# VHH binders against o26223: the designs that were tried, part 287

Target 1, 191 residues: o26223
Amino acid sequence: MKLLWTSQHIKVTVHIDGKVSKMDVLEAIKTRRSIRKYQDREVPEELIDKILDAAMCGPSAVDERPWHFIVVRNREMLEKIPEVHPYGAMVKDAPVAIIVCCDSSLEKIPGFWVQDCSIASQNILLAAHSLGLGAVWTGVYPLEDRVEGIRRLFSIPEHVIPFSVIPLGYPAENPGTRDLFDPDRIHLEKW
Short names: E, the ipSAE of ESMFold2; O, the ipSAE of OpenDDE; V2, 0.75 times the mean of E and O plus 0.25 times the DockQ between their complexes.

## First folded at step 20 (VHH)

Design Y16 (framework vhh_7nfr_2; at its last look DockQ between E and O 0.03; V2 from the best seeds 0.00; counts 0 for: pae E 19.2 > 2, placed apart)
Fold by OpenDDE, look of step 20:
Structure Y16 (fold): chain B 191 residues (1-191), chain A 122 residues (1-122)
Amino acid sequence: as target 1 above (191 residues)
Amino acid sequence: QVQLQESGGGLVQPGGSLRLSCAASGFTFSRYDMSWVRQAPGEGREWVSRITYGGKETWYADSVKGRFTIARDNVKNTLYLLMDSLKSDDTAVYYCAKDAFEPSSPDSFDYWGQGTQVTVSS
């Protein structure tokens, strides 16, 4: 049985009527891909607000919510990010990037902030995808050069730790979907 | 054009030391993570070590941990590999590799040098 890879064309049906068709959450999770090519098109502020709202809806340890977000639209700043983030080359081509940060002063229990900011970052990716945008998670923490580079570039206080840089834009690529289900990674009751 | 030129290889006895250098040109060296990769005869390429663009972070393959030290001089556009306590299993061609900006492929490197031969033999 030749599993016909039906290239399910994610018909981003841009309904003309401005109604962003609501993507099912499971669909969003399963079909999300890292997008590193973007159209020469601005992302409306409304969409960024929705994405940031989603970013703040995730759980955090003891509800500490240590995250802060820097929204970067300035072209010069976007172009500088790759200088301190080698895997952030695509950021220069994005109309906007979100830098997820941790304010350590908000941390109630040490060490969970990485999980908290990861959840926030993932929610950004999912929200972006559900809204018809493409995004990619570029890791900053825990690499000290990247952390310090981003810190200097954006004048981030010492008690605030840049965690990730997420460029966003309308996708100019379609990498397709992947089936990443691996039953060998599932253990019942015990390892 | 990106150029990477390795040097410092040679024949050394087990337990000996070597210092490899890689001269980089044709790109902004200080903006890129760099790696050493080696290939033993009949084997595939093996990642050895990586250093961040600013030199603050380093990684090593388990096989070389505690013995090898990666370093860089961004003023001189040079990558180094200090190899101590060399073993016969370290015999390989050692390549300087430039990390790619786009992790789009398992091959995280977009440019390689010609390599320098390291032979560890009694």
Scores: ipSAE 0.305, ipTM 0.704, lowest interface PAE 1.5, mean pLDDT 90
Fold by ESMFold2, look of step 20:
Structure Y16 (fold): chain B 191 residues (1-191), chain A 122 residues (1-122)
Amino acid sequence: as target 1 above (191 residues)
Amino acid sequence: QVQLQESGGGLVQPGGSLRLSCAASGFTFSRYDMSWVRQAPGEGREWVSRITYGGKETWYADSVKGRFTIARDNVKNTLYLLMDSLKSDDTAVYYCAKDAFEPSSPDSFDYWGQGTQVTVSS
């Protein structure tokens, strides 16, 4: 279209990974699946930046935004996560993992940081999916062995709570779409 | 098996003080944040206070801030709520709760105590 070239903004095309297609938000929510097998392929830093930008767009209680993120690409560290996280075996095979943490010193309304970090974690999953990546949420909080193991491994201070570990990469599996709508879970006006 | 046993409730005059205790067993107490939650007659549960696993940080509902103090003893596996300047609207059953949020997979753990009644008389 002619209007694209009359813009005063400079468009610089860096064709590294090919075209990124847009995905409708409802389609992303309905088609996102937990992906535990990844290609032996690195995830560009640009995509991680987009995913974390999306994570931080989530609402939080009184806009407290208590989240912090640790991006783990170091192979040795990724391989150590399963030693302290028994359900994180796939992390050793991922090119990158994101640890979602709560800094409790940022909490403004007590008891809502779990909801806040859950929103950020889900946004990571959806953003990764929309970018052609696969991810899975592996639970850390509130399981004490996992929390302390991850805290120790990454030198996380006592007032910061590791909430989830999310390995991600280009998917090497396709588990398909599920239909999970259940009208019996919907209550009108009352329970 | 997680066990939480609250005690220290009772009948108190307005302006009085109480100390609630919660004896914890069946889990590594020192690795969990703990909360006090209360339920007044005919109402839902209201979060009251929270303390981090190491005791370094505490939070209070606005309705009790400045009057209540949460504390823990990780050697004795005990959570406390020191209640000062009690008012009639503090009347409730008080529960201690492990983390206050459900775990992803509860394996025979009970995360709530039986509760202790606090009644502030007119």
Scores: ipSAE 0.000, ipTM 0.099, lowest interface PAE 19.2, mean pLDDT 82
ESMFold2 (binder alone), look of step 20: mean pLDDT 80; pTM 0.807

Design Y17 (framework vhh_7nfr_2; at its last look DockQ between E and O 0.40; V2 from the best seeds 0.00; counts 0 for: pae E 8.1 > 2)
Fold by OpenDDE, look of step 20:
Structure Y17 (fold): chain B 191 residues (1-191), chain A 122 residues (1-122)
Amino acid sequence: as target 1 above (191 residues)
Amino acid sequence: QVQLQESGGGLVQPGGSLRLSCAASGFTFSRYDMSWVRQAPGEGREWVSYITYGGKDTWYADSVKGRFTIARDNVKNTLYLLMDSLKSDDTAVYYCAKDAFEPSSPDSFDYWGQGTQVTVSS
């Protein structure tokens, strides 16, 4: 069992009809799936702006907000991402990808930036789903090859750490919903 | 066609060492993460070690941590497993596995070699 891969991929579910449906937050969370197939359809900038706005609304340690976002639409760059990020194969098929990065110079407490960027990444996934888009979280950090690969590809400064690559697009698949509730993972008052 | 061919297995005494090799062909080896997986008799396949495509990151199962070293030569299209301090419990067929990078299964490898037998016995 590749223990390393299970934690690096968050699945997002998108409605196939491409309609922006108003989802409540619980619906968005429960119905989100990882989407790795996309329509040959451009994502409006307005939707990306909304997604990025959502990405910046999450909490961060001592409000450090260390995140930066690279929005990638260039086809050549999208096609190059899989070369340095093997699990990012679907990125080449997406009309757009967001690279979530940490600016280490903004970090106030060491180590919390991973949580901060994770929250931002999850918000991107949820926002995308709520807007009728599909997305998937492809982990970059903490794999050094991926980190360095993405860094080189996008000329990211040394003090900035690429964290995740999230391709986005109108879904071309519907993986359905999952019930992941496990009462055995709930402990009352003590373990 | 993707081909993986393991070699270097054999009979070794406890405490001994072996070096496994996996010759890869039919794909751009340097672009793919690789793993070693083993299967003992009557047991399921057990993940042993993982290495990223550039070789900068490695992971090990707890059972082999500190004893095994995964490495790769992307020029030679070869994956290695250095096995030190071998134990009887390490007896298994060892497989070189190409990561599928497909999210369909967390345990999904798209290609495997035929395996090489490692037997640790006094």
Scores: ipSAE 0.351, ipTM 0.715, lowest interface PAE 1.1, mean pLDDT 89
Fold by ESMFold2, look of step 20:
Structure Y17 (fold): chain B 191 residues (1-191), chain A 122 residues (1-122)
Amino acid sequence: as target 1 above (191 residues)
Amino acid sequence: QVQLQESGGGLVQPGGSLRLSCAASGFTFSRYDMSWVRQAPGEGREWVSYITYGGKDTWYADSVKGRFTIARDNVKNTLYLLMDSLKSDDTAVYYCAKDAFEPSSPDSFDYWGQGTQVTVSS
């Protein structure tokens, strides 16, 4: 890895499988926005592979790695997701969606799979953003109606828990940046 | 157009009970999660309870937990709040809300009705 310093921002030039990324990690975190409008443009399988590789790089409790991912490109299936997910309407307009799941048979420490799958889900959002894509996390777990609806729709077995549905595509909107830093949330030494 | 009409409010003594109703129209009620919120005089709106579109999941604010029950009838397109053991702190205008306080999409658009007054006589 070769580190380069620029005048206004810290940027790290890294090799990602022989390609150079132009987005600094802090920039990616600060500029990622939920994107709910997508271009009529396919997302190459190569980019989905890179995103899922990034998802699996997340830490997990005792390295249990309980996650599984369902990649959905079929139009009929994408169009059915809003029927079982009230706030997933944008999914029908996305070229692809990723369903993040927990396989409970892989769980080594009870109850930490939610943190594990949340980390994987956030990595999907950041990786998509760094590749020029937009995405949004739509929640499934812990809402039983949504869990059962998604499980039924995708024939997900009982021991596998659908956690989130993440539609993604080339963005057709730009919501701008947010300034969310709040010093009152920072507590030194004690509450 | 989305229409929500609350009813069932009134004046009640401490320890009493009320059942609030919300008649919904202008959307497919059975496909949307619903909430109750309330607003006491001079206060902001306070979330009270939440129910998922199929009715399998319910949540309550700590201030009402164990005393209030949210329910829905997807055949009659009606949301309910069953209020027991009422106390003076429960005095407020109660609103039925669509898409409000959605747990997985915090920037979701929301709608609420005109409200129904609940007054606990002290």
Scores: ipSAE 0.013, ipTM 0.484, lowest interface PAE 8.1, mean pLDDT 86
ESMFold2 (binder alone), look of step 20: mean pLDDT 78; pTM 0.783

Design Y18 (framework vhh_7nfr_2; at its last look DockQ between E and O 0.63; V2 from the best seeds 0.00; counts 0 for: pae E 6.8 > 2)
Fold by ESMFold2, look of step 20:
Structure Y18 (fold): chain B 191 residues (1-191), chain A 122 residues (1-122)
Amino acid sequence: as target 1 above (191 residues)
Amino acid sequence: QVQLQESGGGLVQPGGSLRLSCAASGFTFSRYDMSWVRQAPGEGREWVSWITYGGKDTWYADSVKGRFTIARDNVKNTLYLLMDSLKSDDTAVYYCAKDAFEPSSPDSFDYWGQGTQVTVSS
């Protein structure tokens, strides 16, 4: 929370929902799947707020926090995304999408913004999953055609780099959990 | 109907060069990423190269990096593969393929041409 009042008038908003999260963090990580089919059902603004709060909780290089988010609910705009993103066809069927962007003017260490925006993007996926939503990360950066297309479509300024498009909604599919653990990828002490 | 027609194959000596072409019709060519795929005798199909719909990004299999160049002409609706320093291991039927989905999906390549034979002998 940002406090905008003087010290004399500081107010704190108390958010009381009465719920304790049911999903353990390890469970969320292990069970999250890319979801590309969504119910015809709106996603409340409260859930989007929680997801974006989670997105901004990620670490960043020297706390630079270079991320910006565009929330897209307008049907016409969602239907235009596939015109500039061939792998974003499911976006037209999503009730909402989040575009993760890097503002290069916020960089403090050159080149780490990719890691920073990747962390924010993954947090969006995990938070959506924990709230009963399905999402998928569709790549924009580093593909120049995709970056330029999304930038043009959403009037994104030249110093801001669209990184990913994440459609989300209540899932209409359940692909199940996969066992991806591979002990051969683990190296003790040395390669 | 989507139509892809490869040409430019032939018999070439090791170290030689070829230029493959793929004429595309029946879809908006400039809206789709495109690939070259090859199949050697008795083997499965192998991804060779990929190019984004605007031509600004390209990828190559390790086996062909530095020797092959993918290109496209969105005015002529044509995909190219410039093949230099050919080796006997490059002998295969070469197909152009239209990507309808990401390569990590089981539906990643929806349409294939009829192929053009490249033979690198002796």
Scores: ipSAE 0.030, ipTM 0.536, lowest interface PAE 6.8, mean pLDDT 85
Fold by OpenDDE, look of step 20:
Structure Y18 (fold): chain B 191 residues (1-191), chain A 122 residues (1-122)
Amino acid sequence: as target 1 above (191 residues)
Amino acid sequence: QVQLQESGGGLVQPGGSLRLSCAASGFTFSRYDMSWVRQAPGEGREWVSWITYGGKDTWYADSVKGRFTIARDNVKNTLYLLMDSLKSDDTAVYYCAKDAFEPSSPDSFDYWGQGTQVTVSS
């Protein structure tokens, strides 16, 4: 029974006082969707700062915190991203994108940086959603063409690995919510 | 207008080889990932192979791994599928597809060719 969860309009009630009402963490997780259409509206720097703060609050292996973030607002650069990241077509329509990168020189244990940057990327998505923005995770790593494309485009040093491109903006679509809970994926004590 | 035209299909015996080509036009071919998709009679469309826009990364369905090779020539705006060690189960219409999104569903492609028939039979 595909429970067609009715599109509860997440009324991002922009309170009159300019305070974006924050949703609780469980709500953010449950209601977050990939947003690929954006309003012709700028995202305040304050919101980006909050999102980046959230991005850096996740755990990392042995606290290595290998992440770096490139905030892209330049229209020309945003429009070029799809040229090296075909599945990032929506980036050209976003007012801003965050590129999550790993500085390999900060890595303490090899290989965990992917998890670290994934956590950071997910926190960006959740934070954006909780703030009334839409975002989507477009994977860069481990695809070599995308990695090298983004590297060249943004003059990223060789020791720094672009991981994801996350366009953000005020949503111009409402894909609704979905329930992805699958009890068959839960095992008690053993497989 | 985006156009994809497959060629190179035909009748081959089991163990035989074919080379499919897809001529692309109407878009900047070198900027898009491409896929081969096939549809056997009575079956749904199945992803066969995927290649990134620069050709550095490739993916293969388990059913064709080690037998098929996807390649592209961005100068010629052509996608290729080299099919070796063909099996009866490879019989299908093979489509060249332009990727629109990360491969995950049939909606991941925005354009398709007309397809080319591949028949593997003794």
Scores: ipSAE 0.545, ipTM 0.810, lowest interface PAE 0.9, mean pLDDT 90
ESMFold2 (binder alone), look of step 20: mean pLDDT 79; pTM 0.794

Design Y19 (framework vhh_7nfr_2; at its last look DockQ between E and O 0.01; V2 from the best seeds 0.00; counts 0 for: pae E 11.2 > 2, placed apart)
Fold by OpenDDE, look of step 20:
Structure Y19 (fold): chain B 191 residues (1-191), chain A 122 residues (1-122)
Amino acid sequence: as target 1 above (191 residues)
Amino acid sequence: QVQLQESGGGLVQPGGSLRLSCAASGFTFSRYDMSWVRQAPGEGREWVSEITYGGKDTWYADSVKGRFTIARDNVKNTLYLLMDSLKSDDTAVYYCAKDAFEPSSPDSFDYWGQGTQVTVSS
């Protein structure tokens, strides 16, 4: 594979073996990074659709699928999110954000919704990454001030719990990859 | 093997029109964003236009906005560039480019064709 850069920062890759470079699932997982800087470029609706499709493909407890998604493109709303989310500063710079929510009325077993929405959120991140987008998981739940802030801002019903805010965009940074493997966290048969 | 073959270039007078085509094979065409890029003599390669894999969204360089239209036919595995109101500055070799979907490099292409020459001259 040969990489060529043009004067306009167009990256051209040449595959000598004729294989299409496609990110596999392990590559997506291992190379994904939180991206907090975005280009001044709109994200196609088609990509958002693919991301949301992926978000809904994860497992959930007893298949309860409690998740809802708010897609936010409105600049005014994006700019307001940091006001109620102190660690969401980058959201104002993103062309789009997805708010992952739980509808508690859909829960079949109490408490598993956090896992369900986490899986959905992670799938959003992985899908975004695989599609050439950058994203970051900004936690809302379980911090009450953030939960209530997002709730009020987006008029979310009381039975629906905002869980995460995920800004997305074409990356304007490349933080590189990290090796996070820690064998000390692996226990065989017993602790 | 991925193949891209451009056609439709030629000599045209200023104000004229051309339609470029790119025949794609060797990959699932409908899965990939496609772009046109061009290179004038002595200059670097310039991005011209992009279309999403489903054809719903399009982008254009400022230099061609309002004059060029990118389109695709996913059934025919063909990318198009309709060029109207051509200018001398549009003279270049035009390449069809396949998006690589490389993270952190949205303007990455992994394949392009041999190009088609477009010459705008009086």
Scores: ipSAE 0.000, ipTM 0.256, lowest interface PAE 10.4, mean pLDDT 87
Fold by ESMFold2, look of step 20:
Structure Y19 (fold): chain B 191 residues (1-191), chain A 122 residues (1-122)
Amino acid sequence: as target 1 above (191 residues)
Amino acid sequence: QVQLQESGGGLVQPGGSLRLSCAASGFTFSRYDMSWVRQAPGEGREWVSEITYGGKDTWYADSVKGRFTIARDNVKNTLYLLMDSLKSDDTAVYYCAKDAFEPSSPDSFDYWGQGTQVTVSS
């Protein structure tokens, strides 16, 4: 077996009890996987705060920042999400979920809020991963049944659009990493 | 126990129409996305169409788009496939399936019906 260090990336590993750990950004992007199984372990409020801070650092069209976040820890509410969101069955087993929403009254340029909320959602996934958590993006928008179901369940007003539901927790699975680079998807100068 | 029963198949000429039904029992039908899948003789399974649990979102395979319509009645616990402009290539056993995870991947379904034969012949 030959173990080679071919990267110049350096990371600092720290104990998790009361300390912040670090992960190289390229490592986080390349190693993040959708995690659908979670330990029976609470996620500290401090980690959720860091994740939401990261979510709000994303760019948005003309800096409109149309996103709002609902943090769901209540067990009864988490268990109800699959009733209106069938692809979110793992949400009932998560210690916490984040619902990413668009407040349409904050939209400055019509039609870019989907990109804005997608960026915030991806930042949640990356931040959770960098903090030793696992998460998965479950799609709500643009599926009308899911949008209306989540809106009703969480009393979300009509001008606010639930975009995604992101359950997260300490991972209880490790699907590993994959080499997904495909040079045939790269076009120089033109198609 | 989950049970799915397809019906409404038969012999039809090219250009004809059929309406398939799938009666569901043993689960809360209104909580699950549903799909139609078909299998022609000697071929693998082909995903045809999917509908969300509330009926608001639908998807179709390219081979049937514009000709087939999926629908559901959550009061009667019944899934439908309305087939128009039928072609000989539509000849297959048609199955309804529960818990579709990926509309283009029939391997993700948990339960299948017994199927109903559709034959499109000149």
Scores: ipSAE 0.000, ipTM 0.350, lowest interface PAE 11.2, mean pLDDT 84
ESMFold2 (binder alone), look of step 20: mean pLDDT 80; pTM 0.798

Design Y2 (framework vhh_7nfr_2; at its last look DockQ between E and O 0.51; V2 from the best seeds 0.00; counts 0 for: pae E 11.2 > 2)
Fold by OpenDDE, look of step 20:
Structure Y2 (fold): chain B 191 residues (1-191), chain A 122 residues (1-122)
Amino acid sequence: as target 1 above (191 residues)
Amino acid sequence: QVQLQESGGGLVQPGGSLRLSCAASGFTFSRYDMSWVRQAPGEGREWVSRITFGGKDTWYADSVKGRFTIARDNVKNTLYLLMDSLKSDDTAVYYCAKDAFEPSSPDSFDYWGQGTQVTVSS
């Protein structure tokens, strides 16, 4: 039975009437794209709060929740981030960026913080998309120059590790949808 | 205008050593990751090594790992490749490449030098 994946054109009907149509979780996951171009439009604080709320809802090892978030709106700081963050050029064009960090003092068991912060970062991306924003995950950890660069810029203490920088804004591009399903990556019972 | 100029290539015996240099200009060198790429005759371009903008992280192709060392001097705007234990298979034109950090760039590199010939022959 060839599952004819009918490319249902999920018409993201941007309803003009301010009601952020709630995107279901599967739709958000499937239709999310990295957005690197943003409108010259401010992101309301309310949306950032919702995104951060979502970022904190993910699981963490033994519920350690080691994450911290730096919300950056200052234009000068946004413009400096690309100087220490390769592939972060778009950050200078975003109205806001979230820096996801790990406080190592909150770790209960070593090593799971990367997973924890990854979950938080992904939730930021999904939440942003569901709210009609575009975002992109720019990795900081584990590259030492990026980690140190971001640390210096934002005066992050030594026990706190910057993990990712996520610029956000209203999208000024539409990269389209991707079909990333690969049945060859699925193994039943055994490899 | 971005300029990358490789030097230091030449003819060496197997087991020999060579030091390549790349002089960079026309951009803030210290803000970009840099790579070496090589192209052997009749072959495609092969990534050789990468170094982060601050020089703290480096990567190597398996074919050169343990033999080559990438380094940089951000004061001199120069990228280096130290090549030890050279083999015949290392014969190629070696290019200095600037990483492309533009979000819309399909390629990992946006600028290349003219290359320098490295020939390993007995």
Scores: ipSAE 0.455, ipTM 0.784, lowest interface PAE 1.1, mean pLDDT 91
Fold by ESMFold2, look of step 20:
Structure Y2 (fold): chain B 191 residues (1-191), chain A 122 residues (1-122)
Amino acid sequence: as target 1 above (191 residues)
Amino acid sequence: QVQLQESGGGLVQPGGSLRLSCAASGFTFSRYDMSWVRQAPGEGREWVSRITFGGKDTWYADSVKGRFTIARDNVKNTLYLLMDSLKSDDTAVYYCAKDAFEPSSPDSFDYWGQGTQVTVSS
């Protein structure tokens, strides 16, 4: 018996123009860069659905799944984000943004929602990258000014906490990859 | 063009106080987080403090916590550093910097001024 093994792993598959695209998870992690310039090109709803599906696949504390997502495509709303989020200037140029939120009424363990929403946010970045899109995580929580500004702009209820704003689109820049491995950050057995 | 002008430095004895100011122009000051950075003679630059664009969140290096206070006036486009209980180790040129730092993906500062000298000597 001839047994052939591949290291392809399970990948998210997207049909684009009749083509199938795949990316290894380690490749996605190592090659993802923050993308702040986007082509003037619509992002299909199907891709957003796949990205949000990936976001919801993350682990959460005691499976609490506290996340909610606001998908923003309206130009007027995207253009207002920089007024309350100074490091979100590129959002006005993105075809779409995803706001990751925590619904505190879904918390089962106090305070772990930050880790939960961080996982969802990172999954959005990786899924977007694997689908040929560029994205960047712009921080909202824990900065009070940004949280209050985004909550007001999008009419987010008081028990819901905006965590991050993630603009995305087809990239119009290529920052390249970096090797950030640092052995001095690794401690065996003890500090 | 972004311009940052620091002032308020000088010679002070240990235990003394100074207030540094940074006048900002060429950008919408109230939309950006700001930082103070310092450089002692013969050393690299050391981050000192940061304040968010609205002024509600602040951070300090361990070396200055409890002694320094960062503040901003978005009407006057001015950043401040209130320095109390000064020590000889605080001797440095102090720079005001327009901060692009994010908690999860910090970057280098975009712009900084020419600095103001603080000298703590008995």
Scores: ipSAE 0.000, ipTM 0.350, lowest interface PAE 11.2, mean pLDDT 84
ESMFold2 (binder alone), look of step 20: mean pLDDT 80; pTM 0.806

